# Designs tried in a protein design chat: VH-VL binders against q0atu2. Part 81

Target 1, 119 residues: q0atu2
Amino acid sequence: MLDKKARIRTSREYRNVFEKGKRLSGRFLIIYYVENALDNNRFGFITNKKIGMAVIRNRIKRQLRAIVREYQGQVKNKHDIVLVARAGIGKSSFEGMEKDYIAIMKKAGLFARNANKID
Below, E stands for the ipSAE of ESMFold2; O stands for the ipSAE of OpenDDE; V2 stands for 0.75 times the mean of E and O plus 0.25 times the DockQ between their complexes.

## First folded at step 3 (VH-VL)

Design q11 (framework fv_ivicentamab_arm2)
Fold by ESMFold2-Fast, scan of step 3:
Structure q11 (fold): chain C 119 residues (1-119), chain A 119 residues (1-119), chain B 110 residues (1-110)
Amino acid sequence: as target 1 above (119 residues)
Amino acid sequence: EVQLVESGGGLVQPGGSLRLSCAASGFTVSDNYMNWVRQAPGKGLEWVSIIYSGGSTDYASWAKGRFTISRDNSKNTLYLQMNSLRAEDTAVYYCAREYGSWGYYFDLWGQGTLVTVSS
Amino acid sequence: AYDMTQSPSTLSASVGDRVTITCQASQSIDSWLAWYQQKPGKAPKLLIHKASSLESGVPSRFKGSGSGTEFTLTISSLQPDDFATYYCQQYDSYSGEAYTFGGGTKVEIK
């Protein structure tokens, strides 16, 4: 789990990212991202009903948090980033989601040049 | 020690089907990202499909709907089911392993198996 | 769409020559590029990854360089074993075109 200071918690904070942020789509994920005025990054996670049942949505949300946590140190500082799971994500593997996350973050310019899985 | 061996290639008529196998030794297929790459006689390399360690799959746009990548973990074997074959599918088909979790480059290749689609 | 263009398509050289092969990406791929060597009737062999990182067991006469859109494979003092076809491969793409190969460069004996 991410620390509470690294999480977007309020509807106001989510709306700010959607309103002022940039959008980038991957295969299973969409990210919305904007620079913040803090000393750290914050992440938000959205899994809509179109993904499937609550048990599936909760599993995906948990897996996405784990992925974000693993690569946290490689993310360019001072950003609010919201991950929105796309409908097809329910049929993806953990590895498939991880690959998509890395690719999107690199394309957004939010990862270090040599971003790799942290193991 | 570490090896990939393809089989199942042969002559098939246009519109026919064929299933290729790739037997792995010295490592576990399900722990890796496995790919099929083909090469038409006298031509260059062309990526066909991937199966992620978690089981998710992706395909070249021209392969979608006709080709299916799969694996049998108990046999440590990778497969490529090819349907609706065309003359342009004539090629040597290689199975290839990706280096590391996010290398996206191929550190181990099989010897290849020739598929000839001819009327 | 990541187009990978190799030049030249064919290169004639003599043993001892310095050989240079170029790979150009249609968009920046950072340093996410690999080089492969393929001899007739054989599978490709990985030579270099991340543009310049030489694989274990590959002779030091092989050098990769470049970043962004322009990449070069150089073979200093060409040896008989080096007559082969060479392919570059980008792995920066985040879409279904993640594994794009160049057209190949055949290094032939002069």
Scores: ipSAE 0.007, ipTM 0.565, lowest interface PAE 10.1, mean pLDDT 84

Design q12 (framework fv_ivicentamab_arm2)
Fold by ESMFold2-Fast, scan of step 3:
Structure q12 (fold): chain C 119 residues (1-119), chain A 119 residues (1-119), chain B 110 residues (1-110)
Amino acid sequence: as target 1 above (119 residues)
Amino acid sequence: EVQLVESGGGLVQPGGSLRLSCAASGFTVSDNYMNWVRQAPGKGLEWVSIIYSGGSTDYASWAKGRFTISRDNSKNTLYLQMNSLRAEDTAVYYCAREYGSWDFYFDLWGQGTLVTVSS
Amino acid sequence: AYDMTQSPSTLSASVGDRVTITCQASQSIDSWLAWYQQKPGKAPKLLIHKASSLESGVPSRFKGSGSGTEFTLTISSLQPDDFATYYCQQYDSYSGEAYTFGGGTKVEIK
């Protein structure tokens, strides 16, 4: 799981990302993201009733946290990022969610470049 | 030294199976996105499969159900299990690393291993 | 679906010539495109990533440009070592059509 330091925890922080951040939509996920003034990234997760019953929503949330944690080292530093699960994500495989996450983060320019390589 | 070395290619009859290996040195395969790319004699490059750092996999449409990409972290080795081989699968198979998982182009390639599917 | 169309398929040139290879994507891939050089019997070698970023150790006569759907690889003054086949590769999609390569351009001696 994600460290407490890497979680968006307050309503104010979620609101800031939605109001001031950029939005990018994938097949199963929408991300909202904004640069922060911290030394680290923070992630938030939203799974609403449209996805299904609590057991489905809890599974999706757990799987998304696992995906984010696996790829946290690849994310460009100093961002607050909120993942919103879209209707239909409950029918997706773990692989489908992972692929959508990677595609969105890449298109958002949120994956880090190697600083040691000449561009 | 950072390198990839493929093995396991050879002559096989249509309908047969082969398992290709790709031994990595100088880096850890589980920290990277690893791919198989093939090239039929005298033809162009064709992407086959990927295994993400988290372990999820994806395949070219024509490879699904016949080819399986995997890794053994204890041996730092990537595999491609090929079943139900056809004459059209005759190619040099390369394993390739995506650059540091940060930018998804192939910065490191093995020398390739030839698979010939013929009666 | 990401189709990558590369042209020309074959190009004849002399040492010192300026050669241009074009790569067209069927839909926008932003700048997520790499160029590779392949000599007979050898593995491909990365030349350029993100459409225009030259790989370390690659001569400055190689230049990539473009974004969206139209991309170009230019060799400003062809050298004997440059006779090879060149491939573009999109990496915008990671699905079953991920990492689609162009058909290749063979640069032959005239």
Scores: ipSAE 0.007, ipTM 0.595, lowest interface PAE 10.9, mean pLDDT 85

Design q13 (framework fv_ivicentamab_arm2)
Fold by ESMFold2-Fast, scan of step 3:
Structure q13 (fold): chain C 119 residues (1-119), chain A 119 residues (1-119), chain B 110 residues (1-110)
Amino acid sequence: as target 1 above (119 residues)
Amino acid sequence: EVQLVESGGGLVQPGGSLRLSCAASGFTVSDNYMNWVRQAPGKGLEWVSIIYSGGSTDYASWAKGRFTISRDNSKNTLYLQMNSLRAEDTAVYYCAREYGSWDYAFDLWGQGTLVTVSS
Amino acid sequence: AYDMTQSPSTLSASVGDRVTITCQASQSIDSWLAWYQQKPGKAPKLLIHKASSLESGVPSRFKGSGSGTEFTLTISSLQPDDFATYYCQQYDSYSGEAYTFGGGTKVEIK
């Protein structure tokens, strides 16, 4: 569960990330990401019908939100990030999704030690 | 003061078990990725296991099934449970911190604890 | 799994020398490589992360370079405190192992 301010809500906001952002693929996840003009990060989540039935898609979406929330303090500020679940994610464990998220965020250069701390 | 202190090493017979502890001070283990690394006498460094900030774990292929990494957040302590010990497990075992997925790898190490597996 | 090959295994040098240590990955690890210094009886100390980023408090004579599969640690003017064993380490999260160390390079007095 993420704070309302940390979620991408509108189709226009999703479209902006897809059209102007960079794309990076992991094993189970694809991220699209772009710097925003806000003082915070925002996350979007997409689980399409290729993944499976609604119950599976909703489980995946809930688990991804939990992972994002756990690592939110390590994400460099001022980014809009959309996570797109790949077809194979339904076969993954929570652990597998967590590892893939960490790997892809590192590769994107979006993780930083104490990213949002004021010293 | 930011510090890691290992304990629990000693002499154990082949086939035996041993639990190592790593007490952290000056920071919170659950906010970081925590690792175990070993070094056989006169040899190089070898990664053993990781526990991610969210609680998921990974192991070197040779350690999987025999070694278990865990933590106790209330005691701010990392553990390594080692079972079915072999002579080749003889090494100094270090605990090491990695800040989430930030670029460091292992920025803080304990002093190490010696495990000797011998009859 | 990524193999990390470090060379040379042993190097003899004098104070003031320029020392170069190399590290090769069997597959590209981009810039996800760290360098550590270890003195006898002590834990390793992080010198450089992400191939070229110097850790706070580490002298500027230490420099890391490279990307992909070829990496170098250079000590531009060797000091008495620099006689130690040096290790490279990949931490590319897509590797078969989460972390893999090179075999080490012992820098000893000539």
Scores: ipSAE 0.042, ipTM 0.708, lowest interface PAE 6.4, mean pLDDT 86

Design q14 (framework fv_ivicentamab_arm2; at its last look DockQ between E and O 0.11; V2 from the best seeds 0.00; counts 0 for: pae E 14.2 > 2, placed apart)
Fold by ESMFold2, look of step 4:
Structure q14 (fold): chain C 119 residues (1-119), chain A 119 residues (1-119), chain B 110 residues (1-110)
Amino acid sequence: as target 1 above (119 residues)
Amino acid sequence: EVQLVESGGGLVQPGGSLRLSCAASGFTVSDNYMNWVRQAPGKGLEWVSIIYSGGSTDYASWAKGRFTISRDNSKNTLYLQMNSLRAEDTAVYYCAREYGSWDYYFDYWGQGTLVTVSS
Amino acid sequence: AYDMTQSPSTLSASVGDRVTITCQASQSIDSWLAWYQQKPGKAPKLLIHKASSLESGVPSRFKGSGSGTEFTLTISSLQPDDFATYYCQQYDSYSGEAYTFGGGTKVEIK
């Protein structure tokens, strides 16, 4: 579970990331990201009904939170990052979502450069 | 071999109803995102409705409340129930498979079934 | 509605010409765009997905390009079989309506 400080909470905060941030698309995820003025990162998650029924959307949200929590120590500080689940993510495995997250965060330049030495 | 075969089109009076069917072979309908797309005579393509693999549905705003997409997993068949039909609903109706596990475009189309709404 | 503006609506060309068709999205769709060819009396046929990825069996004279809001389909040397109507389609499922088609471009001889 992410700390309260590490959450994007308000619609205004989400809108700021969407309007001011950069966008990168992966296989199962889209990320939007922008520098913030804080000493920490904040994460937001978007799952909508195009993904599936509520039970599926809740499972995906929990899985994505777990992935973000696992890698949060590797993420460059001072960023607001919103993960948007793509249609089709409901058929992905946890491992597939995790690989996609790692790839897209590396493309964005948001991960530590020596990940295999940390891992 | 993937195949989609539409049926159930015909001539109907304004205010009437029709149920279109799309029999699928070579893949499982409930594992895929399935769509209806229509084309009025001499006009372009217009998305009508989707059923996601998880069972959630969505509609173009003009179809909502009048059209219902559904499926029968035991028959591997997609349906479109069309009620309160109007002259502007006259079109060829296609069923189309969205290959949603990796890509979200329409990779297979049926040949369509003609619906004519006139007095 | 999520707008996809396709231009021109009709294009006259000769065999051997280079043909370019433009599709404009009202907001960024990254590369989530497909191109279809439709001949009279037939269902649409997928040509290109992800803006530039050529579908198997599609001749290499077809080329898709673009990202964000502006996309092009180019036919480098028009062949008799290429006279058809072409449609773009966005499939960015997390902004706007689920799926939106352009209005089409009819490629005619002469």
Scores: ipSAE 0.006, ipTM 0.515, lowest interface PAE 14.2, mean pLDDT 84
Fold by OpenDDE, look of step 4:
Structure q14 (fold): chain C 119 residues (1-119), chain A 119 residues (1-119), chain B 110 residues (1-110)
Amino acid sequence: as target 1 above (119 residues)
Amino acid sequence: EVQLVESGGGLVQPGGSLRLSCAASGFTVSDNYMNWVRQAPGKGLEWVSIIYSGGSTDYASWAKGRFTISRDNSKNTLYLQMNSLRAEDTAVYYCAREYGSWDYYFDYWGQGTLVTVSS
Amino acid sequence: AYDMTQSPSTLSASVGDRVTITCQASQSIDSWLAWYQQKPGKAPKLLIHKASSLESGVPSRFKGSGSGTEFTLTISSLQPDDFATYYCQQYDSYSGEAYTFGGGTKVEIK
């Protein structure tokens, strides 16, 4: 579970990211990211109906939160980041989802180039 | 020394099936992200499929439903089962290892095995 | 629409020439771009990864540069052994394919 402080929670916060942030698309994820004025990162998650039934959307959201939590310490500070699940993510494996997340974050310059899986 | 050796290629009729093998040495297949990449005669390189270290799989959009990637850990061998083959599937098929699983390039390739689909 | 555009498709040059190959991505990929060399009847060989990191054993006349959406492979002084086809490659294409390659550049003798 992500710390409450590490979550984007309000519609205004989401709108700010969409309006002022940068957008980058991966295989299974689209990220919107913008620098914030805080000392911590905040994450938002969007899984719309094109992903599938509610049970699937909830599973995907849970998996994305798990991935974000695991790699949270390797993300550059002072960013609001919204993860939007793409339609194909419902059929993806956890490993594929994890790889896509790391890849897109690296491409966005939000991960250090030498960032590794924490095991 | 790392080595990848493909086999199983040959001539097959449209609608037929074929299973390719890739015997690896110098590293453990199950500990790495393994891929198949093909190249039609005189054409460029095209990614086919991946099997993650955890055993989950993914495919190019055109390959889904017809191609199946798998491995035998006891034999340290990668496989590609190809069904419902078409003329456009004619190509040299390479197995390739992804470096470090998080760097997104292929550092070792086999010499490839030719698959010819023709009536 | 292609995720990666490689140019030129064919390049004629002489030994000693400076050769430049370009790869353009449809969206920013930071520095996550690899270059491969392929000779007829052989498998691709990794030359450069992470846009500019030279693979072990690759001659220093090969240089990768660029970031974001524009990348270049430069051969400072073309040698006889360098006549081949070169490919750029990235992961996580917008098209939904995991890996995408450029169309290739054939470097042939003038």
Scores: ipSAE 0.822, ipTM 0.926, lowest interface PAE 0.6, mean pLDDT 93
Fold by ESMFold2-Fast, scan of step 3:
Order: structure tokens, then sequence, then C-alpha cells
Structure q14 (fold): chain C 119 residues (1-119), chain A 119 residues (1-119), chain B 110 residues (1-110)
């Protein structure tokens, strides 16, 4: 599980990221991201009804949190990042989602060190 | 250096099955993201399937349930098992390697193998 | 849903000509676009990635440019080896589960 300090929890905090942040789309994910005034990163997760039934949405949300946790040490400090799952994500494998996350984070310039699995 | 050699194509009747092979040399298949891409006669390129370095797989929506991508690490060979073939599956099938763990473009392609589905 | 539209679908040219192929994305893909060359009966070959980065061994007469929704592949002085079909591919985002290629541009002898 991600530490509570590393989670975006309030509607106000989500709204700030959407209004002031940059947007970058991947195959299965969209991220919105902005620098924060804190000493740590915070992550938010959105899975909406277009993905599918509750059982699928809950699985996706758990898998995304696991991916974010695994790579949290590689993310440049002082950012608020919201992950929005796209409709097609429900049909993707775990590694498909993981690859997409790595790709969008690198394209956004948010990884401090190389997150590539294959060197 | 890097080579990909496909085989297994041929003439099959509608409803039939066929297994394609892609023998790799100069690199290790299990260390890379490997894909099948097809091209119907006189048409453009269409992505079919991926197998990730960790062994997970994803498919084009039209390929799910009929096509299975796999690999044999001991033979350094990629496979595509095609079942319930239709006339519209007639195409040259290429195996292709993705450039890096987060890039979604292909740096090496095999020569292709022709699959013809006809009575 | 993303669409990748290439124009023209075919073009006729002579050796030494400057030829330009255009690729349009239905929404912004920044610079995340690759170009491939395919000769008759052969597999595609990677020419350019990240809109403008030439692959090792690709002649300098090939140039990629553009950002956002409009991209071009330019061949500054067409050679006999360049008569082929060219495809663009976006890798920023795509609809559903598929990689998105343009429809191709066939460069033929005039």
Amino acid sequence: as target 1 above (119 residues)
Amino acid sequence: EVQLVESGGGLVQPGGSLRLSCAASGFTVSDNYMNWVRQAPGKGLEWVSIIYSGGSTDYASWAKGRFTISRDNSKNTLYLQMNSLRAEDTAVYYCAREYGSWDYYFDYWGQGTLVTVSS
Amino acid sequence: AYDMTQSPSTLSASVGDRVTITCQASQSIDSWLAWYQQKPGKAPKLLIHKASSLESGVPSRFKGSGSGTEFTLTISSLQPDDFATYYCQQYDSYSGEAYTFGGGTKVEIK
C-alpha cells in the first residue's frame, strides 16, 4: 500500500491537479501532473464506469497502486500526479499497464533514474 | 547480429488452425517485448499481439480468443497459434521486436510468412 | 479514438527529386512518431523515431520533422533505393488495444 502522505485524497487536491497540471496520454492511462510545495510526491487514482463493472474497476485500481508503489523511488520529488484509467485498460495485462505507466512517466520527464526493465 | 526468421505460413481452409514460428538470433526473446504485426495483400500494417519480457500477453480486440502468442525460451523462438481462421485473416505475418522497454516502435522485423485462408 | 492519416496515398517522382510525405494525427502526439520504409516483398525497416531522430545507418537525405498533429518525412534527393511504401506510426497514445499506423504512401517512379 502507498503511505497516506503519498495519496491525493480530497476533491480540492484533485481539482488543483486537473486545473493547473499538465496532461499526457498513454495507451491505457492519462496522467495529470503538477509540482507541489511539499517534500514528497502524492498520487491519485481514477477508474470510471467506462472501464466496466465494479469488479474490473477495483482490480485495475489495486494494480495501478501496486505499479506506482513499485516505481515510487524513481519519481522526481515534489509532484502531485493523478492517474486516470482509460476505457481499454480493463482488457490489458498487468505488464501492459506497467509498461504504459513507465512510458508516460518517462515522456513526462518525471523519472529521476532509468525505469526501463530491459537494458 | 539481430535476425528474426518466420515460418509456418501456408494455405488453410476457413475454420482451420495454423501455428507460426519466429526464430530469433543475436538477442534473447525473453529479455524483450515481442510482437506480431500483419499486412493483408496490398493493405497497411495492423498490430496483432504482444508478449512482454515477463511473459504476459495482450491482443488486438479482433484477435482475442482466436490467436495465442507464446515463446519457448530454450529455443529462443516466438509463436503465434491461430485458430478459427477466416478469409479476412489472409495476410503476411511479421514478428517484430520493440526498441526498448517503454518505446512502442519496432527496431527489427522478420521477413514475414504468408497465411492464405481460402477454400 | 486516434486516426493517423497519410497523404498522398501515392506519389510519382524521379531520381534526384525532393519528396515530402505528410502524416496527420487526430489529436496531439507531441513528437512520439516513427517512420518505416517497406520495399516490395520485404519487411518494414525503421527509419526515424521521436519524429526526427534518424536510426543508425539511415542516409542523411531522410529527414523527419513536425510536432503535435502534423508530421513530415522529406527525402531531399530521391535515390533508386528509395522507391518504396512509407508508413508513420504514433506511439504517444492509441485507441483500444492496437498500435496505430498511417495508411502508407507509395513512392513510385514517374
Scores: ipSAE 0.324, ipTM 0.768, lowest interface PAE 3.5, mean pLDDT 87
ESMFold2 (binder alone), look of step 4: mean pLDDT 89; pTM 0.909

Design q15 (framework fv_ivicentamab_arm2)
Fold by ESMFold2-Fast, scan of step 3:
Structure q15 (fold): chain C 119 residues (1-119), chain A 119 residues (1-119), chain B 110 residues (1-110)
Amino acid sequence: as target 1 above (119 residues)
Amino acid sequence: EVQLVESGGGLVQPGGSLRLSCAASGFTVSDNYMNWVRQAPGKGLEWVSIIYSGGSTDYASWAKGRFTISRDNSKNTLYLQMNSLRAEDTAVYYCARDYGSWDYYFDLWGQGTLVTVSS
Amino acid sequence: AYDMTQSPSTLSASVGDRVTITCQASQSIDSWLAWYQQKPGKAPKLLIHKASSLESGVPSRFKGSGSGTEFTLTISSLQPDDFATYYCQQYDSYSGEAYTFGGGTKVEIK
């Protein structure tokens, strides 16, 4: 459900975030993030086989996209952000993933203060 | 006009339960972080609980297990369910809006509703 | 989980006085501090956020300053409408689930 314009699409774009970006680890998530030259944010999602079977990985990806979409307006503009699910995420609740996302984005300084007051 | 109106306060015996309501107008509670803050007679302000825009919740350590924050999006109303009430829970309870995901300061407050726990 | 110490607990002042209230955090909170004014029987009102940013409609005689662990609210020329209790509140980006208020400073007539 996340807008296509807000998705990282190519392996080259993912590689750029990994090579040039900063890294922060949460309980269930790792983020890699870098400022981009575009006028919008883009998100990438990675779930490896250590998390579980394809059906579990696809469910986690959908839940993470829903969380990112919910908080999209709070993210500082002009960033490429890749979310990497840690092995333990399969045992987390949706609420647990949401709280971890909020915590790590705040720690990274990526959530904007007062972002919606002018709107 | 943007406002918060609390209701549901009253006299309750120790061990009893009470549910507070906070009706919002001029904005949507599910788009904001919403809080409960209390103030015992003659004392200072004390944070009770938060519900994040995505629906996750957090509580002061002393409130965990006894108090539950929730919302009804169809009624645009915030709630605080209080169980196992003690004399020390006697206070005016305010609902307060925390504007934006990054902000944790309160730009809008209700008028407060008095809860008295007494035998 | 930060401790916020506010001083003094009570101060007596006259109209026209310069009033200073101090708020001290047990660890650095950068500039993530708000000030509220509360009159008897009423809800708190936001005065200042981000330590020094005055809210719209708040008189210019109110000024916030400080960063890190020590913060100050100053009222340059106290008016009758300013006799109230003042609270600081930390909202550091890394403080997790805890919002912490200072104990309050009651500004009363001398």
Scores: ipSAE 0.007, ipTM 0.643, lowest interface PAE 8.5, mean pLDDT 85

Design q16 (framework fv_ivicentamab_arm2)
Fold by ESMFold2-Fast, scan of step 3:
Structure q16 (fold): chain C 119 residues (1-119), chain A 119 residues (1-119), chain B 110 residues (1-110)
Amino acid sequence: as target 1 above (119 residues)
Amino acid sequence: EVQLVESGGGLVQPGGSLRLSCAASGFTVSDYYMNWVRQAPGKGLEWVSIIYSGGSTDYASWAKGRFTISRDNSKNTLYLQMNSLRAEDTAVYYCAREYGSWDYYFDLWGQGTLVTVSS
Amino acid sequence: AYDMTQSPSTLSASVGDRVTITCQASQSIDSWLAWYQQKPGKAPKLLIHKASSLESGVPSRFKGSGSGTEFTLTISSLQPDDFATYYCQQYDSYSGEAYTFGGGTKVEIK
């Protein structure tokens, strides 16, 4: 689990990331990200109805939180980051989502290399 | 020394099935992301499927529902079950080891096995 | 669904020549590109990853360069062992399937 302080919780905070942030698309994920004035990172998660039924969306959201938590130490500090799941994510494996997360964070310049569990 | 050796290719009628094998030596397949990549005669390379170190799988969109990747850890062998074969599936099929969860490039390839789908 | 375009499809060269092969992506892939060498009847062999990082055991005459949408593989002094087909592969995970290969460039004897 992510700490409460590491989570984007209000509509106003989400709106700030969308309005002021940069956007980058991956295979299964889109991230919106902006530098914050805090001493920590905060993450938000969006799983829309195009992904599928509530049980699928809840599974995806839980798995994305687990992935973000696993790699939170590799993320450059002082950023608000919102992960938006793309329509195709429901067909992906956990490992597929993990690879996409690592790739997109790396491309955004937010992530250290060699954070994976292989080698 | 690390090696991958494919077998099981041959001539098959359209609509038929075939199972390919890829025997690994010098490393453990369950420790890596393992892939199938094919090459039609006179054409380029085309990714088919992956099995992640954790056992989850993903497929090219055209392969999903027809092809199944699996492994037998006791035999250190990767498999590709191919059903409902079409003429356009004619290709040399390679098994390939993916370097790491961060990187989608292939550091080790087998010699390939030829699958010909013809009447 | 990235399109990876290699040019030329075929080139003729002599031992000692400088050979240049180009790979273009339909959209930016930063530096997430690998180069492979394939000899007739053999499997591809990894030469370069992350656009410019030479694999262990690959001769220093092979050099990769570029970023974004345009990439180049250069062989500074072609050797007999280098007559082969070369493929680029993007491994950026964006806008489609992660493993898209170029059409290949065959380097053959003049």
Scores: ipSAE 0.007, ipTM 0.616, lowest interface PAE 9.8, mean pLDDT 85

Design q17 (framework fv_ivicentamab_arm2)
Fold by ESMFold2-Fast, scan of step 3:
Structure q17 (fold): chain C 119 residues (1-119), chain A 119 residues (1-119), chain B 110 residues (1-110)
Amino acid sequence: as target 1 above (119 residues)
Amino acid sequence: EVQLVESGGGLVQPGGSLRLSCAASGFTVSSNYMNWVRQAPGKGLEWVSIIYSGGSTDYASWAKGRFTISRDNSKNTLYLQMNSLRAEDTAVYYCAREYGSWDYYFDLWGQGTLVTVSS
Amino acid sequence: AYDMTQSPSTLSASVGDRVTITCQASQSIDSWLAWYQQKPGKAPKLLIHKASSLESGVPSRFKGSGSGTEFTLTISSLQPDDFATYYCQQYDSYSGEAYTFGGGTKVEIK
């Protein structure tokens, strides 16, 4: 489970990321991202009706949270990041979503190298 | 003690199949990016495949469709399934771990297992 | 595509010599380069990462330098234990070419 403090919760916070952030598109995902003034990263997740039925959208959302949690240690601190699932994601495997996430985060320069480790 | 031990190498005919194993001790395979790297006799190092901590995989272009990387978390073991083997696949195959998943260099290597593809 | 060109292919040296090995990337890789040492019949051993960061337990006579497209590994006073083959590796790529190695430099006794 992704920690509650690492989640974007309010409409105002989502709006801030969309208005001020940068956008990068992958095959199954779009990310919007902006630096924040906090000590930590926050993530938001959007799955729209074009993806499929509620059961499919909820599965995708859970799988994206699991992927983000798995790689959160590699993400540069002080960013608000919103993941928007593209229509085609409903036909993707978990592995396909994970691969796309890694690729877009690296391309965005958001994956930290040898940083933020706690000893 | 942190260690990787490969096994499963041997002599195989062209067109044949072989499965390599890499047993990890002192750390958890599923928490790391794991790779296969090979070296033909008297030649240099060549990257073969990766499995990311979340389970997604990627391959050298020449390995796609013939080789499959996988893991068994209950056995803490990495595998490489090799199909349609060719004489040029003759090499020592190393299992290698990436450093803490923070950087993408290899901090731990196994001893290697020799695969010979010949009559 | 990242091509890694390593020179020389073979280097003859004596104990006490200063040895320099060069690695050239076809495109800028910033500082995302590692150096490995391989002795006959053994697996490679990591020496240096991020172009210049020495691994724990690696003797201080080993030094990595460079950024962008040109990198060097220097052994300031060659010891008997240093006769080996050395490889550079870029890790800046985000594709199936993510781990490109140089061709290797064999450091052998003169």
Scores: ipSAE 0.008, ipTM 0.657, lowest interface PAE 8.1, mean pLDDT 86

